# Designs tried in a protein design chat: VH-VL binders against o82653r152to333. Part 10

Target 1, 182 residues: o82653r152to333
Amino acid sequence: KSLNVGIIGPPNAGKSSLTNFMVGTKVAAASRKTNTTTHEVLGVLTKGDTQVCFFDTPGLMLKKSGYGYKDIKARVQNAWTSVDLFDVLIVMFDVHRHLMSPDSRVVRLIKYMGEEENPKQKRVLCMNKVDLVEKKKDLLKVAEEFQDLPAYERYFMISGLKGSGVKDLSQYLMDQAVKKPW
Key: E = the ipSAE of ESMFold2; O = the ipSAE of OpenDDE; V2 = 0.75 times the mean of E and O plus 0.25 times the DockQ between their complexes.

## First folded at step 1 (VH-VL)

Design sa4 (framework fv_pasotuxizumab; at its last look DockQ between E and O 0.03; V2 from the best seeds 0.00; counts 0 for: pae O 12.6 > 2, placed apart)
Fold by ESMFold2, look of step 2:
Structure sa4 (fold): chain C 182 residues (1-182), chain A 123 residues (1-123), chain B 107 residues (1-107)
Amino acid sequence: as target 1 above (182 residues)
Amino acid sequence: QVQLVESGGGLVKPGESLRLSCAASGFTFSSYEMYWVRQAPGKGLEWVAIISSSGSTIYYSDIIKGRFTISRDNAKNSLYLQMNSLKAEDTAVYYCARGTEYFTVSDYYFDYWGQGTLVTVSS
Amino acid sequence: DIQMTQSPSSLSASVGDRVTITCKASQGIRNDVAWYQQKPGQAPKSLIYAASSLQSDVPSRFSGSASGTDFTLTISSVQSEDFATYYCLQHNSYPWTFGGGTKLEIK
């Protein structure tokens, strides 16, 4: 059984640290250039006959190069089509930074990915760095901010540094791999 | 050519309500975030509200304190601002402005503004 | 909230003068700054996006720059049509905020 998981978010969201915590060993970066996108394998989680492959989407958030203004839509669409190929998409952000100074581009990404359901792809929202949040009740305010986003099947509050909530995320992903196709 | 035309401004008394409209043409309205910005007479620009291209995501400035409601009708290419419990400090020209297309997730800019509609809250 | 402190509030210039207007952000905002021009009785007009990129119809005498949290609009040689009020906007973090404006007047 296998599951391809894309992780999307700003560079400072903690994507590699999270996957290394789940796998327990760093995986050498491997990249594949396709059109204007690069997909990096962040790690592989194996348990029994079940495998979960994690992929980074590093070119998506801020990538823009070499194209005229009228053609920017086609360039952006090309970068986004690679995201649709994953079985599960993890949308990840730094909740501590969000509470201090919310980044408009990150908010737009979260809302864009959460507005419309994709029948072929499961999506989850991952609120990382909860260990840095002094008042834990503030995490509920952030969850309320993003509550009307029907494409997210589940929300996770995690700490990649301390491991809080990471077991729940790992178990969810293993369950999806076993249950596929859904 | 891109056009944004506001309407619905006028003279009202404190506590009354007013509904502003913005008619859009010359672009795919449903692909753009839309904004309201206001300017009191002789004063600077002040951001009021934003609404996502689908209408599902909305943010307001703190100064309107839940009294205004932004909405859109993509079938009619129209943006709205419902203004309730109006106060003298709400007196301003209200501008409709086009935001970013959602496919340009990494770039933000405003390139078109309407002509504005004057709201006067007197007494 | 991010404050945008714009200076000066007003200034006078003659045609041909070099004019500099600044906005200082209260925290780091990358290059998420736009500049607008507004003439009396008219809607604002977009001049600059991404701190330094000119809109397609804007004359090359306008330029924008960024240094840390300091953002500058420069008019290299003022023309008669440039007498207006200028505003900066930050769009890095919600809520989005404008600077207080700079009125450029004929000396």
Scores: ipSAE 0.150, ipTM 0.653, lowest interface PAE 5.5, mean pLDDT 81
Fold by ESMFold2-Fast, scan of step 1:
Structure sa4 (fold): chain C 182 residues (1-182), chain A 123 residues (1-123), chain B 107 residues (1-107)
Amino acid sequence: as target 1 above (182 residues)
Amino acid sequence: QVQLVESGGGLVKPGESLRLSCAASGFTFSSYEMYWVRQAPGKGLEWVAIISSSGSTIYYSDIIKGRFTISRDNAKNSLYLQMNSLKAEDTAVYYCARGTEYFTVSDYYFDYWGQGTLVTVSS
Amino acid sequence: DIQMTQSPSSLSASVGDRVTITCKASQGIRNDVAWYQQKPGQAPKSLIYAASSLQSDVPSRFSGSASGTDFTLTISSVQSEDFATYYCLQHNSYPWTFGGGTKLEIK
């Protein structure tokens, strides 16, 4: 059995550290072509005959100084059309950054991905870098901020760097793999 | 043509309440984030609050947090600002403004503004 | 909060002059900067977004540029209708913050 998981978020959300912690080591350079976009394979988690494959899905990026508005709009549109190819989409952000100074693009990303349920895809909101947050109740307040978004099935509070909360996320993903109809 | 028309301003005493309204036309109101911006007489612009297109995400300036409440009614194409515990420092022209329709990387953003409504808080 | 320091607070110019107005962000905000024009008794009007992108109906004499945390608005040849107050805005992080404004006055 195989589960394809896309991870979307800003460049410094901690995607690589999370997948490295779950998998142990990053996969050698590999890519999966999806329609008009090629996704980097971040890692593969294997348990018995079941594997979970993690892919990077850049949603919040600017190309270097030669860019124009039309180029950026096309890149964003192409990224959005490819997310439906994943069985699970993890929308990940830095919750410490959010509590200090919410990034407008990240808030828009969370809202956009959370507004409408996709019956063919599970979506989860991953609040990363919880190790940097002093008060645990602040994490619940952030979760409450996004509670009315119908597309997020689960909220995960993790530290990809320190490993807290990661086991629960990995168990959830393995459970999704075994539920997959094949 | 995009139009935003504010109403509800007036003269009030410190400690009183006032509700501002903004009527939107010429665009799909439910697809846009909306915000309130104020300007004290002879002073610069100051952001007050933002509300997402669905109404589920709201942020406030720390100066008015806990006293003002932003809300919207997409069926009526209307934006509101409920102002409680008004202070002399809240005296300003309050503008209704439109944010962005399309999710982008934040390097595409268009704003349109109403004409403003004056709120005067004095004893 | 991110501070936007705008300078100068006022400047005088004659029709045909080149003028520049600057804003400095207290921290990195990418290109999430917009510029607004406000005439006395009127609502602000959008001029520039994404630091350098001109709004559809704004004359080409207006331009914006960015270098790190420094942002500039330039009017290459001032016209009579350009005498107004100009404001920068960062919309990178909440709360959104405006610069203090620059009043462009006729010489």
Scores: ipSAE 0.330, ipTM 0.702, lowest interface PAE 3.6, mean pLDDT 81
Fold by OpenDDE, look of step 2:
Structure sa4 (fold): chain C 182 residues (1-182), chain A 123 residues (1-123), chain B 107 residues (1-107)
Amino acid sequence: as target 1 above (182 residues)
Amino acid sequence: QVQLVESGGGLVKPGESLRLSCAASGFTFSSYEMYWVRQAPGKGLEWVAIISSSGSTIYYSDIIKGRFTISRDNAKNSLYLQMNSLKAEDTAVYYCARGTEYFTVSDYYFDYWGQGTLVTVSS
Amino acid sequence: DIQMTQSPSSLSASVGDRVTITCKASQGIRNDVAWYQQKPGQAPKSLIYAASSLQSDVPSRFSGSASGTDFTLTISSVQSEDFATYYCLQHNSYPWTFGGGTKLEIK
């Protein structure tokens, strides 16, 4: 079985920490090239006959108009198309930072990605860095804030650094894998 | 435009061998998994084999396992099916089909098909 | 192996009719189902993927749905070019298996 997973979020979301924790080791500088774009491989999780490949995203942010953009011009091209290429898309953000000083751009990204389901892709929302949040009730508040977004199949509260909740996420991803050649 | 062209079909006797080819064009062949599907005359479709973009992973139907070998040459944009120990029940039109790109959504199966090549196994 | 029981094997319809074809999987296969159209002497054409996603360049009168292990292809208003044989495919588990086919004929 195999699954291609894209992770999208701001630089402080902790994408690398999560993938490092899941995979156990960093994958050497590897890239996957599609017909239109190149994606960096963050890691590969293998359990038995199932392989989950994690890929970096073009670093999408939203313009005020509601359209995505990339800081690096080269990666702007086909950015949204790239997002749609993954079997599963993890939208990740720093929940602690959100509680302390929410970034409207991040909120907009979360809402945009959760606004409408993609028939080709499953999306999950990952609230990362829960280890920095002292009050669990605050995490619930954040979850409630985004609970009505229909495109998100699942919500995860995790610490990519400490590993909290990561097992559940890993299992979910494994369960989404399909039987196909690698 | 995407194009798949099968060749190599013909009339053979039981026990003989035949090698089918599929020439691909109009897309980055090396990025896609490829399939063989066959259809006996007047019958339904039957999955035969799948090969990953790199060729490193292969799956076969149980019916043809051990007798047929799927392979590819990415440099030549070609897919192959080596058929050994052919049986009468292997008589069919054999189609090559394009699967998904190795870095795309996995549910996009068989989006393009060749015209097929007829293999007839008869005494 | 997973069996895909397709029904009916054949049906007659007139242009403008609503047509429904069903495949029932022998076990749970999520939405790992595709639908294909085949006209005589031609290769199959992809219609639906992921049970309900319409393939590019396929008319909107075609639709797919899923409920449990039941999968349905619907043509809301049959057109003259739609008379063909239709197949469902499960690709959840190997071996991949097709339904037996449904021949849509002109009434």
Scores: ipSAE 0.000, ipTM 0.544, lowest interface PAE 12.6, mean pLDDT 87
ESMFold2 (binder alone), look of step 2: mean pLDDT 90; pTM 0.907

Design sa5 (framework fv_pasotuxizumab)
Fold by ESMFold2-Fast, scan of step 1:
Structure sa5 (fold): chain C 182 residues (1-182), chain A 121 residues (1-121), chain B 107 residues (1-107)
Amino acid sequence: as target 1 above (182 residues)
Amino acid sequence: QVQLVESGGGLVKPGESLRLSCAASGFTFSSYGMYWVRQAPGKGLEWVAIISYDESNKYYSDIIKGRFTISRDNAKNSLYLQMNSLKAEDTAVYYCARWEDYTVYGAFDIWGQGTLVTVSS
Amino acid sequence: DIQMTQSPSSLSASVGDRVTITCKASQGISSWVAWYQQKPGQAPKSLIYAASSLQSDVPSRFSGSASGTDFTLTISSVQSEDFATYYCQQANSFPYTFGGGTKLEIK
């Protein structure tokens, strides 16, 4: 049993810390090739006969609502084609940074990824670095900000560095691997 | 086609000022951040300054901070670098580059041909 | 500032050889590394962004990979037009810092 998981988010969202905390097996450098796009392997989580493979997905340029440029359309289409081949997509951001100084590009990424359901891919929103947030009520406020996005099946509040919430995310991913059609 | 063309380089004396220009064509200039990088003769690449598409964010290398100013004119599709209090160690080829908006910190995908600045007595 | 240590400073190869150039970040930068090629008298050319993504019109013989804070640029079969100086650059945090460069020379 195997599950391919893409992780997308802004620089410094904590993707490496999260993956290091979850990963039980170190892998040699390898890349998943999707058409002409290559995704770097961040790590592999192994439990019994089940493997969860994590891939780094570079951040995406947001679609333009109107008639776009050829160059921009090609780049967006190529990135989206790559993303759509993962079984699960984790959209991750630094919730402490969001509370202190919201980044409009991060907000747009979250909304863009969450606006349309994809029946072949499960998406989750991961609020990372919750250990830096003093008031837990503020985490619920951020979750409420994004709660109406139909594409996110689950919302996770985690600390990739401290490990809080990570076991719930790991269990969710293992469950997805088990439920995958054969 | 996309193109960046630098101009304004030349020979100046220590303590003088010089303004570099970078003319953009073949893409929507106002949608991209821009970057200045320099290379001293026989040396490697060194970052100088970055400016966001809307001018709200500007970042400078510590070695030129306070002496150089990055700016742009989106109506003219032009990027500028105002260089004040020039020193001999500022002698370099200066390149402008486009900051790719593939991510908020995308790579510099299009580079100009460079313009030589020589600071000598 | 994040320091990018590039090795080797120079490398000799023959056409058809596989060559690998390495870059080490002084701290975690995820996959935010770009690679550039510069020929004498020319501007740098962007090859790779986000550690492993090829720029448009870059031949598939070029590839990038990452392992922790170690990043590599590989040319699977060197061609005559590949003899140039290569630079890595971290794009994780300002200032965006470059490696010292690796000069790929013909044997």
Scores: ipSAE 0.000, ipTM 0.437, lowest interface PAE 14.2, mean pLDDT 77

Design sa6 (framework fv_pasotuxizumab)
Fold by ESMFold2-Fast, scan of step 1:
Structure sa6 (fold): chain C 182 residues (1-182), chain A 124 residues (1-124), chain B 107 residues (1-107)
Amino acid sequence: as target 1 above (182 residues)
Amino acid sequence: QVQLVESGGGLVKPGESLRLSCAASGFTFSDYYMYWVRQAPGKGLEWVAIISSSGSYTYYSDIIKGRFTISRDNAKNSLYLQMNSLKAEDTAVYYCARDSYEVRWFGESPFDYWGQGTLVTVSS
Amino acid sequence: DIQMTQSPSSLSASVGDRVTITCKASQSISSYVAWYQQKPGQAPKSLIYAASSLQSDVPSRFSGSASGTDFTLTISSVQSEDFATYYCQQYNSYPLTFGGGTKLEIK
């Protein structure tokens, strides 16, 4: 069985650290392009006959400067086509940065992706870099901020760098691979 | 052409409520995030609230959080601001403004179009 | 909150002059800065986004630049219709915050 997992979030959310911790070693990048959209394989987690493939999902948080209106529209459409290909979408952000200075685009992304359930794709919200947060009660405050979003099946608090919470996320993904319709 | 027209402002006493409206035309209203921004007489601009294209996501300035509610009716192409427990410090011209990009893009999102504003005066 | 400190608060110029207005962010906001023009009794008009990109229908005499947390709006040759108040705004982080404004007056 195989599960295709897309990870979406800002470039500094810690995607590589998380996938390296789950997989153990970084797999050589295998980039493919669909028109103007590029997908990078971040890693592959294997156990027995089950495989979880992690993909980076760039393009939805591009800077406007340097691009014409038509180009931005095309890139956005292609990025959404790519998002729809994944069995699971992980929306990931830096919770320490959020507590200090919430990125308006990241908050908007989290809320939008969480607003409406997609029966063909499971979504989870991943609060990364919890190791940097001094007051652990602040993590509950952030979770409460996003608690009413029906599309997120699970909320994970993790440290991709230190490994905290990563085992629970990995187990969830393996369980999804088993449940996937053949 | 894009137009945003505010209404509902007026003179009220502290503690009272007021509801502002913004009528949108010239674009697909349901595709855009919308904002309220205010400006006290002789002072600068101050952000109040944001609402998503569907109305499900909102975010507020801490100054008015719990007292003001932003909402929208996409069938009527209208944006609203319900203001409760008004204070003298809420005296301002209130503008509605449009986000520069459609709902499904999470890059740069400054305001592109503004309404003409509606004056709210809170005085006893 | 991110504070946007705008200077000067007022500036006098003659038609044809080059004027520069500055805005300093209290912390890093990348290039997520917009500039607005407001004439008395009117709504603000969007001029610049992403620190340096002109909005549609804005004359090329307007330009913006960024250096770290310092942002500038330049009018290369002031015209009579440019006398107005100008505001910078950061849209990197909530809450969205504006500078205090710079009034460009006729000398």
Scores: ipSAE 0.230, ipTM 0.703, lowest interface PAE 4.1, mean pLDDT 83

Design sb1 (framework fv_pasotuxizumab)
Fold by ESMFold2-Fast, scan of step 1:
Structure sb1 (fold): chain C 182 residues (1-182), chain A 122 residues (1-122), chain B 107 residues (1-107)
Amino acid sequence: as target 1 above (182 residues)
Amino acid sequence: QVQLVESGGGLVKPGESLRLSCAASGFTFSDYYMYWVRQAPGKGLEWVAIISSSGSTIYYSDIIKGRFTISRDNAKNSLYLQMNSLKAEDTAVYYCARLYEDDWRSGYFDYWGQGTLVTVSS
Amino acid sequence: DIQMTQSPSSLSASVGDRVTITCKASQDISNYVAWYQQKPGQAPKSLIYDASNLETDVPSRFSGSASGTDFTLTISSVQSEDFATYYCQQYDNLPLTFGGGTKLEIK
């Protein structure tokens, strides 16, 4: 059995740390071709006959003007186009950064991905870097900010560096793989 | 080089249906979000609908939601707007527009078609 | 929805005049504002994006600026081809919303 998991979020969200914690090491540069879009493999988690394959969605959330911007835009558009083709999409952000200095682009991404259910794909919101948050009650405020978004099946609070919450996320993904027909 | 050409507009009676088409050329159509924007005679611009590159994500203005359907055919480089249960207040020039953006939700219209007039009256 | 309040609705000017058109957002939208020019019988044309960045092939007499929720389009020296209607648009959030338009007329 296999499960294809896309991870989307800003560059500072800690995507690589999370996947390295789950898998151990990054897979050598191999890519899944999805229609006209190719995604970089971040890692593969195996348990028995089941595989969970993690893919980066290397989209850029920043708007930037100037020479060369067209090439960046095309790559970003291609990344966005294929997100609906993953079995599970993890929308991930740095919750400590959000509390200190919220980024409107990150908030828009979370709301955009969370507003309407996609029956062909499961989505989860992952609040990373909880280990950096001094007042744990502040995590509840952030969860409340996003709790009414219908497309997110689960909300995870994790530390990719310290492993807090990662076991629950890992188990959720393995459960999805088991339920999927080959 | 980028061109968007709308067609399908005309005079119809209230309650009737009309299908608009937009033919795209000069760019990779399947890479872009596409929009319909309308403008009533002598009035301002109003967003109608948006469709993602693959066609899987669609958003509608509340004013036309349930009556209009946006769709696309990437093999034919074409965008469509099926308009049902037309009302007099739907009278407008309908523009096909391309989104320039690096975020899914944000963007401005870098290219517009010349528009097609839809008149709803008896 | 984010409301874009554009003023004035009409403005009269002579060739060579400096003109300013203002657009006010009902909430913080950062710099996610575009300006369009529309001549009678024609489609809108993109002039400015991200509040102050000029599109390719748009004359340098056009400029945009932002201050909080206030956005301004300036034409430093109006030319005869500039008499048109101008629209602002926010793209911070859906639905995308436009200002009501400003018609720049010959005095």
Scores: ipSAE 0.000, ipTM 0.467, lowest interface PAE 13.3, mean pLDDT 79

Design sb2 (framework fv_pasotuxizumab)
Fold by ESMFold2-Fast, scan of step 1:
Order: C-alpha cells, then structure tokens, then sequence
Structure sb2 (fold): chain C 182 residues (1-182), chain A 122 residues (1-122), chain B 107 residues (1-107)
C-alpha cells in the first residue's frame, strides 16, 4: 500500500529537516502530475510493502489582508486539486517562533486549513522545533489555542532536527497507509 | 452546513440609498473573504465588491466604485453592502458569496446566498 | 480588464450526450478559473475551481481543462438535471469577470 503525504507550512517551518529525519536520505527527484501541476517527492519511507511518499508544497504565507501572493496561492491550490494526490496533509509550524513572536499569517494558515473537514483527506497539525522551547508546559498552551479546529485529527509535538516525537508521527502515517483503500 | 442569507432588497427610486445584509453561518466567518455579485434580470453575473476576512481590505468594480461600500461585522457573522445614488442600471438580484477553501482571497466562490432583488425605478 | 469570452451562447443536447463549453481569457490567467451552474430562479452553484478541480458533491461527469488561455467545461453524459446556464469566471485579477454564459437546452 502507499500513502501520499503533503507538508504545508511557512518558510523555515522545518519541512525538509523533518522529512530527512524520517527517511534518512533524500530520494532521487521524482514527481506526481496533478491536473494542473507537478510536485516533487521529498522522500519515501518504506516498511515492508507499505510506502509513505512525502511531497513538498510551495512556501505558504496567508496574507492578513485581501491581497496575497497569487502565484503561491495558485500553486498550493493546484497541489490539492486532486482528491487522490494527498491522503494526509501535515500542517507544520515553528512552535518556538510562535511563542516568542506570533505571526498572524501563520495563525491564519493553521485556522484556514483546520476549519472544514475534507472527507477524502486526513489533516494533522505538527508543532515543530519543540527542542527550542524552554518551558515545555507552553507546548500544551499552544495546542489548546488550536484545539477547537475540527479538521485536525491529531496534534503532534516534534523536533524534526533532533527526532523527538518523530516516531509517533511516523507510526500514525504508517497506520493510515495500512487502512487506506486502494 | 454553510448558509448565506441575504436581505434588504426592495423597490427604490433613482438617487436613493439601500443597505443589503448577508447573514452567514456554518463556517468561521472572519477567516474568509466575502463577495457581492449581482445579476440584472435576464443577464449574466457581474462582480460588485470583495472584502477580506479581517475587513482590512476592500476592492470594488469600477461601475459602482464611490457609490457602494462593502463592510462586515465579524462578531455578528454579517456582511453588508451600502448602496448610494442608485441608478436604474443597478436593478439586479444581489448575491453574497463565500471564498472557497481551496482558492485565494479573490475567489472562486464555493457558496452563494439565495439572492435579494433590488429594483430601481421611478 | 481581463475579458472572458464564452462559447457557445446556447446549445441543445439529449440525455446521454457529451457536451463541451469553452471560455477564452484575453490574457494569461494561469488556473484561476471557476465554473458555475445556474438553474432558473436559483443562485449559481460552484462546480469547478482552479480550472480542473471538482467541488465536493459535484458528479464526476463534470470535468474542466485548461490549455493556455482556453478553458473547457465538459459533461461526459448529460443528465436531465444538467439543463441549466453555465458560467466561467476568472479570479486572477480584479475586476473578477464572468463569461457571458451558455444555456444548455433539451434537444
């Protein structure tokens, strides 16, 4: 079985570090064509006959006013236009930066992705860079801030650089792959 | 479920004012851009105005710019269109529409209200 | 302003027919095209976004495609509930312009 996973988040959320940690090494460039765009594979995690394929999404910054980066928005929209492209969407952000200096665009991204369930796609919110957070109880406060968003099935606290929490995320993804209909 | 309900339409004379409202439910109103679109009897769809989720940005069709004002009250989940100096050419069904989750701030629209009729005649 | 030229203005079809409606943008607009269905006395219903992506709850017989500045809505096998007026719209830049509409009528 295979599982297609998209990782979406602001620049410097740690998408590549997380993927590299989970996979070990980056695979040779490969892509899956959607109706309008092609996405590069960041890496493939394999266990037995089960594969988890990670896809990069364009950098995402939702503008807090009505005028945004149209090209970036179009690329993100096009990445998600095929119901079959991504089985799981990981919405990822830097929790240390959030605690020190919240970015309203990042908060809007989290809420935008979390507000409405997509029956064909599972979504999880990933709080990355927990190794940089001095007071670990603050991680629970951030999770509590976003707890009422119905589209997020799970919340993960990880360090993509150090590997903390990554095993739990990897197991979740493998479990999704096993139960996925073809 | 997402619902958009327009109200405030009616019969007015040229030069008069009218305020339209749109009551929203079933989604986090403040997170989505909202739009007004109109359709004259027997004619096609014509974009009127857009407002960002926060209300901080607005944009208008040249045909009504300076005469119409779009606004929102996020605490009340309500969208408004203040129409001043109405002309016979403004006669139309006015729809409010919600930004699609998969779209940028500038459409496309995933949900529309039922519309409210504005008739401008002497 | 970006102009959307929709053709044909009307067409007749029988249940089971494949029908194609086209829309041409006056300039490059990437995939910023949506398609709507409107039945008499009703509000428009969103069918397709990003030129080719189907909205939830829209039957798979509807599809959209893009080639340069040409955009196409296809109904692979027309059903009785599909007889309506269809509109394309660009959202690449303001003003958001709609095509003139195509009325799909029973043959």
Amino acid sequence: as target 1 above (182 residues)
Amino acid sequence: QVQLVESGGGLVKPGESLRLSCAASGFTFSSYAMYWVRQAPGKGLEWVAIISGSGGSTYYSDIIKGRFTISRDNAKNSLYLQMNSLKAEDTAVYYCAKEDFWSDYEGPFDYWGQGTLVTVSS
Amino acid sequence: DIQMTQSPSSLSASVGDRVTITCKASQSISSYVAWYQQKPGQAPKSLIYAASSLQSDVPSRFSGSASGTDFTLTISSVQSEDFATYYCQQSYSTPYTFGGGTKLEIK
Scores: ipSAE 0.000, ipTM 0.403, lowest interface PAE 15.7, mean pLDDT 77

Design sb3 (framework fv_pasotuxizumab)
Fold by ESMFold2-Fast, scan of step 1:
Structure sb3 (fold): chain C 182 residues (1-182), chain A 121 residues (1-121), chain B 107 residues (1-107)
Amino acid sequence: as target 1 above (182 residues)
Amino acid sequence: QVQLVESGGGLVKPGESLRLSCAASGFTFSSYEMYWVRQAPGKGLEWVAIISSSGSTIYYSDIIKGRFTISRDNAKNSLYLQMNSLKAEDTAVYYCAREIDDWYRGSFDYWGQGTLVTVSS
Amino acid sequence: DIQMTQSPSSLSASVGDRVTITCKASQGISNYVAWYQQKPGQAPKSLIYAASSLQSDVPSRFSGSASGTDFTLTISSVQSEDFATYYCQQYDSYPYTFGGGTKLEIK
């Protein structure tokens, strides 16, 4: 049984910390290329007859740089075409940063990925760095902010650094792998 | 043509409440994020609040957070701003605005004519 | 919050002059900047979005540019209808913030 999982989000969302916590070992230097984009393997998790492969999805990273409108649109389009490669797509962001100073690019990414269901792919929204948030009421407020997006079937609140919530995400992914013919 | 028409402004005393409305026409209201922006007499523009197309995502300026509530009724093509615990500093023309319908969102492409709110004792 | 510092506060010009208005962000905001024109007693009108993209039906004498955290609105040859107050706005992060405005006055 095999499951391909793509992780997208801003550069400082904690993708590597989450993957390392789940896998324990980083797998080096294997990548896939479609016609318009390239994916690098972040890690592989093996349990019994089940394998979960985590991939970084470049091209949707909107740093504070002088991107023109055409460049931003092209990057979104290029990354979007490669999304069909994944059984599960994790959209991840730093919820503490969101509460302090929401990044409009991150909000747009979450909404763009969440607006339309894809019957061939499951999407989840991952709110990372919950360990930095003092009031749990604020986490519920952020979840409510994105609750009406039809493409996200689950919302996870995690700390990739401290491991809270990671077991629930890991179990969800294993359950998806079990449902897939190998 | 796209039209945004504000109403509900008037003269109130400090501590009172007022509800503003914005009637939209000429476009598919339910497809756009909507904003309230205000301008005190002789002063600059100040963002007040944003509401998503579905109504589920809302952000407020810290100056009015906890006192004002933005809402919308897509069936009636209307946007609202409930203003509580009004202060003299809230005296301003309140504008309804919609965002550009593109990836480059957050810029306002159409504005209403504004409605004046005066808070005075 | 991101601060937008707009300069000058006022500027006097004659018809046909080239004028520039600047806006400085307190931190990196990419090109998420819009410019608005407001005439006395009227609502603001959108001129530019994405720092340099002209709104439809806005004359080509208006242009915008960006360099790091510095943003500029240029009117290449001022016309009589251009005397107004101009505002920049960032929409990189909430809350969205405006510059203090620049009043373009007849010399």
Scores: ipSAE 0.006, ipTM 0.544, lowest interface PAE 11.1, mean pLDDT 79

